Miniprotein binders against a2bj90. Designs and how they scored, part 120

Target 1, 235 residues: a2bj90
Amino acid sequence: MSRSARRKTSALNTVLRVVEVFASIQGEGPFTGTYSVFVRLAGCNLRCPFCDTRYAWSLEAGKPLGVEELVEEIARYEPSLVVITGGEPLLQRHPLNSLVEGLESLGLRVQLETNGILPAPARDEQLWRVYHVVSPKDVPVRVPGAKLHPSWVDYARATGRAWFKFLVANEQHVREVAEYVAKLGIPRSRVYIMPLTPEKLDMKELLELHSRIASLAVKWRLNFSPRLHLLVQLP

## First folded at step 11 (miniprotein)

Design u41
Fold by ESMFold2-Fast, scan of step 11:
Structure u41 (fold): chain B 235 residues (1-235), chain A 115 residues (1-115)
Amino acid sequence: as target 1 above (235 residues)
Amino acid sequence: SDELEELYDEVIDIAWEMADLIYEFRKTGDLELLKKFMELAEKLIKIAEELLKLAEEAGDEELIERIRELVKRIEKAMEAAKKALENPDDPEAIEEFIELAFEVLEYLWELIEKL
């Protein structure tokens, strides 16, 4: 969903570059199955080879939208959850804090999805009070330039508001995740493993992959994230 | 077998408990956590002895060697923990313990993967 409207304001801390806003079901992570509105922000600090949203990589892919206008648009959906994703939404940290403030003032639950390269929120940020699903790209998928900022582990342990979601293809990947989270001090209860889905799977193959990764999650005492939207054919 | 599955379940649970304990110790320096590590290590040796017996009965030479190496790593980590307890102001003794404790975890993950 591209917007044609422009805000009559400066670009300072009140305007976000937005790629799309749409209602769907959260298909991943701890809030799987929740009626959500997705806000995809433009810009990314990685170029993952498996990325499904390459159209959001550039800041110019997003249309400028005022925080107040965006809050109003989101509120019209009456969602149970607002999912702020991108690209990498923390690249637009200053206006993002203003957006979160507006959404919280309406009593809306907010979840941020981030690659975790940029630091976790500080106590004086509005972002400190919302949920975060961190998707590290250094293990097991080894994306160049991807390194989890250590402040995310401290944030997760201090607040209980962050989870870590890892893309895995096989048991060797799960073992690498277990080793990684143990060394960093990420509690296993905060860890999700999720199927790394190749671009051309039929529905039977997709279900079989989900079954295999779910079984590994049980074996390794980790949480499992489906990609539910793929299974039910929603955006 | 049911017995083997039970033992691996205990190994997985101990591995995660050790992971949290090592992290907390590294963060706080709380020597009581080293004592907790020693208790878990003693329990893990007992489980390893049961796994070794099952591996010997099955004639699995690779698994026997892996379990023997695990026991050696546990014993080294326990000795390092004891040294750190006796010399709590020695950063070299503390770092040696942390390194050896993570080696124990890595060997445990290998056993879990082979299940």
Scores: ipSAE 0.365, ipTM 0.772, lowest interface PAE 4.2, mean pLDDT 87

Design u42
Fold by ESMFold2-Fast, scan of step 11:
Structure u42 (fold): chain B 235 residues (1-235), chain A 115 residues (1-115)
Amino acid sequence: as target 1 above (235 residues)
Amino acid sequence: SDELEELYDEVIDIAWEMADLIYEFRKTGDLELLKKFMELAEKLIKIAEELLKLAEEAGDEELIERIRELVKRIEKAMEAAKKALENPDDPEAIEEFIELAFEVLEYLWLLIEKL
């Protein structure tokens, strides 16, 4: 094969469709409160009715950015954490592995946010080495087409680098999460419940909802995730 | 009450221990886990008896019914566990136990929600 043909193939693995890159505080999950750079990738394999980022659903919403350019842009922020989110980032799996390799070469900590429909990383992927927050959409309020890939449970147990985050509105939802994680063998210590926030909550209502869900987390012996960015009015 | 709080702590601990146990058994087929299930089930029956006494004293008919339903499911799962231990090469006996064990957990979660 000619070097020109090999370069064309390589270029396809080094371009990501990126919706936005911005600095903020990670508001959710195990790294809540961490100074982070968010990289929102385009494209999603679900159409969740409670989705806050509908503008990222189409691959065409993203601008093509080279992996090297993106690594340099991220590095300029000097973040404590790089959060790769979307849409569904694993839809761009091959160039994503290249991005992770570049970020790790600079000693940067990487967290991926995923709906878990696509398989967990294999040992030979760069993605095997980074942190994953999996947000299953098959419970408590099922999204059509959503089903957690079983490899995520094995990955979590084998590596200790995955957590499972569930949106809940009430105690019935918490019980349904408990049933779900028990059936799949997800350890309690790797489970987060997080408030399902309707669009029209004022700040008092938002705090009251956080308080109720946090109390349920204590009662059910589960971890609690706030939506801190909403409370402090950050992106 | 302090008594109800202590019983609640025991119930929620057994629920999570039982969840992990059922998963490990499904994954490994280790018959020693069936014996552990029987120990947890016996402990849960004793706790259910104490909870039933408190529910009867309080006149809480809904709680009484949930406890009685849970006890019935525990007894069926214990019978299935015994059958699986006596017939370890019978896939039907093993499948029946797993189904009934998850049913115990589901009714236990329903009780916890109420507590």
Scores: ipSAE 0.434, ipTM 0.812, lowest interface PAE 3.2, mean pLDDT 88

Design u43
Fold by ESMFold2-Fast, scan of step 11:
Structure u43 (fold): chain B 235 residues (1-235), chain A 115 residues (1-115)
Amino acid sequence: as target 1 above (235 residues)
Amino acid sequence: SDELEELYDEVIDIAWEMADLIYEFRKTGDLELLKKFMELAEKLIKIAEELLKLAEEAGDEELIERIRELVKRIEKAMEAAKKALENPDDPEAIEEFIELAFEVLEYLWYLIEKL
C-alpha cells in the first residue's frame, strides 16, 4: 500500500457531495436481502434513459459532508452492509477512499455500485479491499459514452471482489450479455442479469417480468438479480 | 424432449468452458489451452451431429442450417489452432485463431438462443 499517496488523497479532499443516506434492504446483486445503509453520492458521467435516480446526476444535488461526519451518521444505523452508490461514486474517488478507510476501521462491510467507466481500484487504494458491483452500460442497452474500463476484469479475477450486473428485457439481451462477457473474459460466475423495469408496471407485471428473466438466467447458466425493493415496496 | 434437453446442457457447458479457455489463452499464451480447445471442439462436433439428427427428424430446416454453419466454423478454428501450435511465435497465426474461436462462440450462442 502507498502511504504517501493515501495521505495526500486524505489531506487534499475529505468532503463528499452526498444526496441521501438511508437504511433499507439491498434489493439487487450478490448481497440481496442484506440490511444496509445506502449512501448516494452526487454526480454522474452518464445519462441512462432507464435511470431511476436522475435527481443525483448533478454534483449540485449533493450536500457537502465531511468524511468523519458521514462515517458517524452511517454507524448510527448499525448496518450489516454499507452500499455506496450514486450517480457515479468514483467521480469522488479521493474522498471516497477516505470514507472507506473510516468505515473499515469500524469493521463495516462496504459495497460500491459503479458503471465501470472509470478504472478499477489500484492495490494501494482503500477501495481495493471492498466489494464492487459493476453495471456496464455499453451492453445491452448501449448508453452513449459508456465503455467498461478493462481493468475491472483484471480486478475481478485478481480479488474475487467484483461482480457484473446487466439490465435485460428479453432473451436477445441475454445473448448479447453472454457475447460481451466472453469477449472481455468476465467469468460466468460473476455475472448477474436483472430485469429492465419500464415505468409504471403494476405488481403482477413486475412479478411476471422477474419470473421471465429468472428463467432466462437458469437457461443461460447466469446468476439472477431481482429488484427486491420494488417487489416489497421499499426505497 | 429429454434427449434435446441433455444435448442442450452439454452445449451450454461447452460454450462457457470455451469462453474461459479463450480468455486464459489470450492472457497467458499457454499452448496447452489450444490443445484443450481442440478436445472441446471435437466433443462439440459430436454433439452437433446428434443435434443435426434430431433437427432432421423434426424437419427444422433453420436449425439444420445453423448447426451446419457452426460445424464449419469449428473446423476453421481447429485448423487455425493447429497452425498456431505449429507456429507459436507467429502473432498472425495466434490472432487468427483467437478471431475464429470467438466466431465459434458467437454462432454457438446464436444456436443456444434458438434452442
Scores: ipSAE 0.415, ipTM 0.804, lowest interface PAE 3.5, mean pLDDT 87

Design u44
Fold by ESMFold2-Fast, scan of step 11:
Structure u44 (fold): chain B 235 residues (1-235), chain A 115 residues (1-115)
Amino acid sequence: as target 1 above (235 residues)
Amino acid sequence: SDELEELYDEVIDIAWEMADLIYEFRKTGDLELLKKFMELAEKLIKIAEELLKLAEEAGDEELIERIRELVKRIEKAMEAAKKALENPDDPEAIEEFIELAFEVLDYLWKLIEKL
C-alpha cells in the first residue's frame, strides 16, 4: 500500500468516538476523591432504565478523535487518574488498547468503567495492565441483556486490578449482591455497593440514602462507593 | 445486645469464609477445602444454637423457625460433604454437596438480612 493509504488505515484503527473529555473528581469506586480526567466514549450495548448518560448510547453521539490527539488533550490536565467510561468503552476495544498504551507511556494511571458483558482483557492486551471497575447490570437491577462475562472474575483474582460495583436501593438488593458474588467467586474485598439514586432526590434525601447504604456496607462487610459528584455538585 | 452483635459478627464472617471455600472447591475439587467446610459448619451450628436461645427468650417464633430451617440445611450439607469425602470420584456426590452448600449460604444471607 502507498504511504497515504497506510496512514489512513492506521488512523481508522486508532480513532475513538468520543462524547466528552472533562476534568473532575472521581466520585465513585475505589479511587473516590481522585483528581481525574474523564473520557466518555460513545456507544453502549445496554439500555439501562436508570441511565444518566443516555446521550452516549449511540456511536453517532461521539466525535472521531485520533488516539495521539486525545492523549495530548488528556495530558494537558495533568491528572492523577484517567477514567475511561461511556457507554461501554470495550465496544471500541482496538483503538482503546492504543489509547491505554499512549497514556501508560506518559506514566498516567488509567481506570476503565465497564458493564462487564464483553470479556476481560487478555494478557497480551494493553488493557491487561490498567484498573477496571466492573458494573454488572444483571444483579440486582436486572437489566435485559446484561450478563457478566466469567473471565472478569479470573482477571480480578489473577491481577488484583478489577473491582465490582453494584447499584443498590435497599437491604434486599445487598443480599442479592452477596448471593451473586458468592456464587461467581468474586472476592468480598473487590465488591462495592453504591446507592441507586432516583432522579427526584433532594440533598437531604440523597445524604440519607448514602448513609443507609454505607451502614449496610459495614453490616455486610462490603466496600461502599458514594456518588460524591452528586453530593458536591460536580459533573 | 452485645452478645447478639458478637454472634452476628461470627455468622457474617463464617458466611463469607464458606462462600470462598465453596467457590474454590468447585474450581479445584480439593478435598481439604471440603474438610474446612465441615469445621465451619460445626461452628455455625453452635452459633445457631445460641441464636435460637436468644430468639426463644424474645418469643420470636418467625426467627426460631428460620434458625431451625437453617440448621436442617447445614446438617444436609454436612451429610453430603461426608458422602463426597467417601466417594471423591463420584461427580453426582460432588455436585449434590455444592448445591446443598450454596443452599446453606442462601439461608444464611436471608438470616443475616433479618439480623
Scores: ipSAE 0.482, ipTM 0.831, lowest interface PAE 3.0, mean pLDDT 87

Design u45
Fold by ESMFold2-Fast, scan of step 11:
Structure u45 (fold): chain B 235 residues (1-235), chain A 115 residues (1-115)
Amino acid sequence: as target 1 above (235 residues)
Amino acid sequence: SDELEELYDEVIDIAWEMADLIYEFRKTGDLELLKKFMELAEKLIKIAEELLKLAEEAGDEELIERIRELVKRIEKAMEAAKKALENPDDPEAIEEFIELAFEVLSYLWKLIEKL
């Protein structure tokens, strides 16, 4: 093994386990439609039955990449947004803070996608400065082991840099989301409902589902997130 | 109907206003928020009375029952709010109000789902 390869695999504090890096359009959440580079980190602390990225569940699914090398790779895409997703990115919190520092030094905008089980960033973390889309899994689908860490609500109210995105299939799910956000004090303006898409839908079914959930968002005074990449057939 | 749509819009707006108000009260303990809750509760009762007439005309027994159960919870929450206003240093009175206020929201959300 070369010195470089050895450093990449053994430098625990400056190495991220990365599943994939690719350019696409952000299809979900508050930045829908933005030209983005996606960085999928390995490892997850949940096993959601509706998960589309089961290949990223294990830390071993990720190739070790040095933070500096990853920053350079991302920068070559010249993205309007860097989306750090996974698995659960906060499982690699220490090197993730280093990645964010490198990306911000280049003026790149960063968004983290997280299940919100692990605590929100502290003020002294680089992660405090970036955008977060939190996808709670304790409602409406009730994934075992999922519980939103309360610090995310405080972070959202203090910074205005977190939003909460919920997968919904019907109006009962929307009502459960409304109850949940009311009890936790999540501001309505920071809540998105998004279609829970079954594994295989044709384009007509996909559009009809989007239409139904969007109508419910209007009815319930909540924000709507499409799954735009599915509608336009991008990764 | 335009009439039902108008009442529905009022109900959903009050639900979100109540939700935010309960959260702020839990955070701040500001007794003026309990007075605002009472005002919203009184407005909601009047809307519920109008919805009840429409439900009775339609013969919708499930909707009639949901409206009546909501009104009962509103009345209990209003009594708890009054008690908390009279006993602002009593943590049990405050907690009772918060619990009953969330019950109002729960029944209100169930009504909205039906509408």
Scores: ipSAE 0.391, ipTM 0.793, lowest interface PAE 3.7, mean pLDDT 87

Design u46
Fold by ESMFold2-Fast, scan of step 11:
Structure u46 (fold): chain B 235 residues (1-235), chain A 115 residues (1-115)
Amino acid sequence: as target 1 above (235 residues)
Amino acid sequence: SDELEELYDEVIDIAWEMADLIYEFRKTGDLELLKKFMELAEKLIKIAEELLKLAEEAGDEELIERIRELVKRIEKAMEAAKKALENPDDPEAIEEFIELAFEVLAYLWKLIEKL
């Protein structure tokens, strides 16, 4: 076997632990409303009290799936956007770069959802070239163990390919976000505030919460992210 | 209410402009940014004086206190900026300014929350 063939075989045998793959509409962030395939990777380095996907916390929650097989599965949906989420997808950084390479070879747009604790992509990573929505968990609802890696600010300013999305419940939270982003040098244009949705809101309460947070976004000159999938009852 | 809305728009714009300016100054050490900070600070004091008059007319004691605290922090940051401009090779003077400039932002954000 040639070295080239061996390298190709090694890349094809790269494995990700995958919880679920499904088609939906991206309900959050800068690509809200886009027909997307969601790839939820297993494992997380946080235990957020407001987490909607606790079933993905353990690496054991994920089924091992080869990069080539996963790329083929995603491609069958013919998505406008591939959303790689988790857990924390950067915990599986090496095979994730291989997945991104495979998806980009098909001309597919990729967005990563990350808590930003692990470093931003380096220039020699495939991940450098895709979109990132960073959800810091050190503000405003402070999660133990959470701290944004400073390289994400540098990455955002250098590439224009990262946005920062914050869960907020009230105006005090928005002020804390404003203080945080100002201190770190995160450009206002890259900041989204999103409703922190308690369990068991009815549709009227959910809409009222969205309205309040959207109004605060206008007041504070920040971008607003809905949770559109919740409003239209999609996964 | 229209007057308060116009002053609010000026305050929030200055807050974000100051945030960007402090970041760029920390990155570059460009002393021209300290001069721009001084210009924004002077404009903010004039706006704060107008806000204080409206707050006193409305009897809003909490707003009056937030405005007064902000003005004190602005005056301290302006003195630190002047000292840094006069002593550009003094790293302690520069660091003191950066610290006080972030205090101005913190009090400014608290004022915006109230508005």
Scores: ipSAE 0.449, ipTM 0.815, lowest interface PAE 3.3, mean pLDDT 88

Design u47
Fold by ESMFold2-Fast, scan of step 11:
Structure u47 (fold): chain B 235 residues (1-235), chain A 115 residues (1-115)
Amino acid sequence: as target 1 above (235 residues)
Amino acid sequence: SDELEELYDEVIDIAWEMADLIYEFRKTGDLELLKKFMELAEKLIKIAEELLKLAEEAGDEELIERIRELVKRIEKAMEAAKKALENPDDPEAIEEFIELAFEVLLYLWKLIEKL
């Protein structure tokens, strides 16, 4: 069969349940400050008490979009980075690999945001070649049912394409993160701590929290992730 | 004080070095890493003794207790390391060392939290 016929069959018959597509600035992690298009996929395998995107928990919250149509929509923004988030995007792993293939064919840089419960990409997946920011929910925030799949540590060490981003509220949380990454063998250089932001913070309180967590990052020799979009009032 | 800042820098550096070493030992079983662990543990005891003097001068009872608890765990881990070196084919001796080595890290991290 021709490549074009195979691509049409796999891409056009593969759909993603998409909640929203929008342009913004990546506010978190190693690519903070990058002009990005965010693709929020529907469905999640966790029910975090502090979740800001509860509207994405159900697969029914997403509209079915063909992979090829979604690639064209993303490309129209001309982004420096495509951020695939959700819910948990790995719940839609098969069509997600097709999406990544389409985006890479256009030379677009892709970052996946994941809770890390599902296994890391295998070498024969398109997802093997993109960046991953893994946000474990077992430590320090202790979400029931959350446990990091050990393959993510191996993936990070093998590829250099994964980082681990932890929500922290205080120094006790930073210590728990240090213990956790030491136990799992996660390199310190791949670890980010990020403020766990309550809903009711004014701008002064938000900045003070960022300052405190950043200071702890320096003290503990870890990387710091802001929540820049909150500080500049972007989505 | 300048002395406390210097000791703090040494403590945090040793903590991350121990973490990497324990991980590599679990992966490779390289007994030379147990000897390196013992060297780091001896250095950490000397630092802990200096921190204890500063904590006593400051009257910080909680810090004193954390330092003493850490030293006890270091001594147990060093004993387990020696036993593992003498019995390299004993999986129980190896497992006991790994467990006690992580316990050293736990108490070291608790100490760092206070510093």
Scores: ipSAE 0.336, ipTM 0.758, lowest interface PAE 4.0, mean pLDDT 87

Design u48
Fold by ESMFold2-Fast, scan of step 11:
Structure u48 (fold): chain B 235 residues (1-235), chain A 115 residues (1-115)
Amino acid sequence: as target 1 above (235 residues)
Amino acid sequence: SDELEELYDEVIDIAWEMADLIYEFRKTGDLELLKKFMELAEKLIKIAEELLKLAEEAGDEELIERIRELVKRIEKAMEAAKKALENPDDPEAIEEFIELAFEVLKYLWKLIEKL
């Protein structure tokens, strides 16, 4: 495809509202420690009190970028993983499928971060083929309006390409997570617990919190997600 | 104690196995899964009896009460499982078992939190 044809195609319904694109280390979830490019999409369907990325809540916070232009920008970093996050990326579902198609065509591994309110990918979507880290906000943190769409459990069991990552502050939260995942049929092997970090912890407090939650993960036979980027002071 | 750690390992393993069995039963309706649930429930009662002795020795009234409440829920779920096995085409018997099986998990998770 010529550059002119690509520009016209990108301008016609294959535009994403993008807040930022940057290289870092994935600090969370099953791919912790991986050299990644982060693509933060604008817009969110929740207003979590503990949100670290409030600047991405509005769709207007994102600049319009064509899918082909974004693929080229991501590819320049030569990442081991592309992390598509937000806001809530599935709010821009149509152009997101086009982005995933472009990234997969280059052999790049893609991971989506989603709150799981919107349905899981259908089998005919490009999104069906990539990895998803689902962060439910109904348990234990009880954000109003945050209910996990049940299709995510079926997707996880059918594909093995979804994990569920829960913010926890204490053992009561871990028990609530265990009840929740058992009720929904989420396999234990697909569950991560991660420290709910208050603003402005010093490094000693941050490490102590990580240690406590990691110990609870061992006790409850769940996977542990650090917030590694906070510990090593990366974005 | 080493004895408490061994009992704990059995409890947490049974809890996750029960969770998987309940989900698979809801999905498949396979009555053999009810029999497996009954086997795990019987094993859990024996473990609960050993935990109760340790809790009594320690004078831990809250732990004693959590163990006793768990045993009551296990017994109810086992009776519901028997009824469902005898009446496999009765959706009310099946649903009652599922509800009571999740009650077992709820009280089991509360016990684990205390352990």
Scores: ipSAE 0.610, ipTM 0.870, lowest interface PAE 2.1, mean pLDDT 89

Design u49
Fold by ESMFold2-Fast, scan of step 11:
Structure u49 (fold): chain B 235 residues (1-235), chain A 115 residues (1-115)
Amino acid sequence: as target 1 above (235 residues)
Amino acid sequence: SDELEELYDEVIDIAWEMADLIYEFRKTGDLELLKKFMELAEKLIKIAEELLKLAEEAGDEELIERIRELVKRIEKAMEAAKKALENPDDPEAIEEFIELAFEVAEYLWKLIEKL
């Protein structure tokens, strides 16, 4: 059996390829400041130039873990929030639904971070019932191949369980985000703008960038996401 | 400039309200939303006239041009809206309005960036 075929078979048997599991504080989005366990899944369908987690791009970067084993590992941290991130977690959609079911059975709150290229959850998926932070990469950062699937807007309006988080460097980017969300029908109340942080900023530069983007969020009546973990030097 | 700040607050609020109206109209075809668009467009014209006066006093030629272009787009969208209201079963009239309404929103966002 080829590795690809064996990998598919393992996924169907509720096995996830996991890069890392660690406790930290959620530094981004609507749950900023929450004590969380991060589950980084392997594999990604994009190659963003600004990506901080290039080590997770390959599916082979992940160790195969059974859903039950992973649920037990997560539970030991007693988190207020489970953040499932990647790569792109929806590439492992089938076993991911099983993981979500196990976590919800324990009363754990789950947040998925996704680039939104793959379709939003259907009503019969366990993923329908959890929170989603969608990070479109088509605007303003224009990553090749990064088109937001239109079902995410419908999902957000139907459930109130999705937010859209955009990387921005300046006011022109914020205006492009405003145009984009207006055209797609994304409610402004579900939109976050977040600083696009270049590699190797010192702390003064990082604070100044956060200040500028936060001020733009106020001006444009949008929500602001910090990158709190960078400011407090956590993973 | 308290006057500019008050006008800005009205402009940004109308921009977001207009975006939601266009989306819901595309989804539902509800003619009540088209009538609401006309009400917002009329308010926006009055605000644009006040902004134009302030831009002229400040000698801001770029701002003057952006305001004038926005007004032209609003007037075209209002004409298309009236035609769509008179011909609600004409998909061509409806689509023409939607295209022009998006154009108004686009110019409105560009004006907001300048402000």
Scores: ipSAE 0.353, ipTM 0.766, lowest interface PAE 4.0, mean pLDDT 88

Design u5
Fold by ESMFold2-Fast, scan of step 11:
Structure u5 (fold): chain B 235 residues (1-235), chain A 115 residues (1-115)
Amino acid sequence: as target 1 above (235 residues)
Amino acid sequence: SDELEELYDEVIDIAWEMALLIYEFRKTGDLELLKKFMELAEKLIKIAEELLKLAEEAGDEELIERIRELVKRIEKAMEAAKKALENPDDPEAIEEFIELAFEVLEYLWKLIEKL
């Protein structure tokens, strides 16, 4: 795009700071196994000790891209799912709504991954009409500053378009998740537990961890999310 | 044992049913939900008695303690439920029941972890 067109788009606040755009398989959550394009937005409002994407924490880690240019780039992959992740994507809420509008106009399915600290979408937002995987960081391993915004539970119950995904290392963590979701009124059917993967696990250790957490999901009547991309060596 | 697995299936199902009932009762104040809670609580006491017998046979002191503590919380919650049913317009009686009902769920989750 020309510099003049880029400046006009930026002036309309339709620019996102993007760390990376790539095609892969969704490895986590309710859409595991789906051919997806991942859009990683820059900036995060947390500093999780177990974060795999620390390179995306700063807004300056992202390249400014116009919404129209980004939509065209995503569309060229012909994905079954567009996964908007980060950092925390809702930090760029206004241009994100414009991106979602553009993607939906092409009939593309959109999933947002969020830590749930910022409020859930309002009915007049484009984000209200897409899928959300919320990863609360206040349970089971408490991250300073993390608190799930209560509007996410109301949004999930009203729309059926939100799921809650929790990182767990052991059965005590699963119990704490059960207590948390019960107290907040999150339906069990919308809860995923996922292995908390330490750095530098070998493939055998990674598979054994997946097996243990999956067994706990069955025991506690919760959904299980793998980290499939780690098991199949994809980004 | 097979008997323990059958009792476990009942316990986990009751836990999730109770969670839903407590949450909905807190939102609606529907006394029919409180009556359903009482029915689940009575069923849970019978299951707890069977679990206690198995725990005693196995000599599992930690499991025995968790079962006894759960039963104590259930009895308190049932008493509060009866008071709330007799005083439906008393917000203190309603709130006391909700607090004690969540305590039952807390101890039930702790029992499930051990099982």
Scores: ipSAE 0.517, ipTM 0.841, lowest interface PAE 2.8, mean pLDDT 88

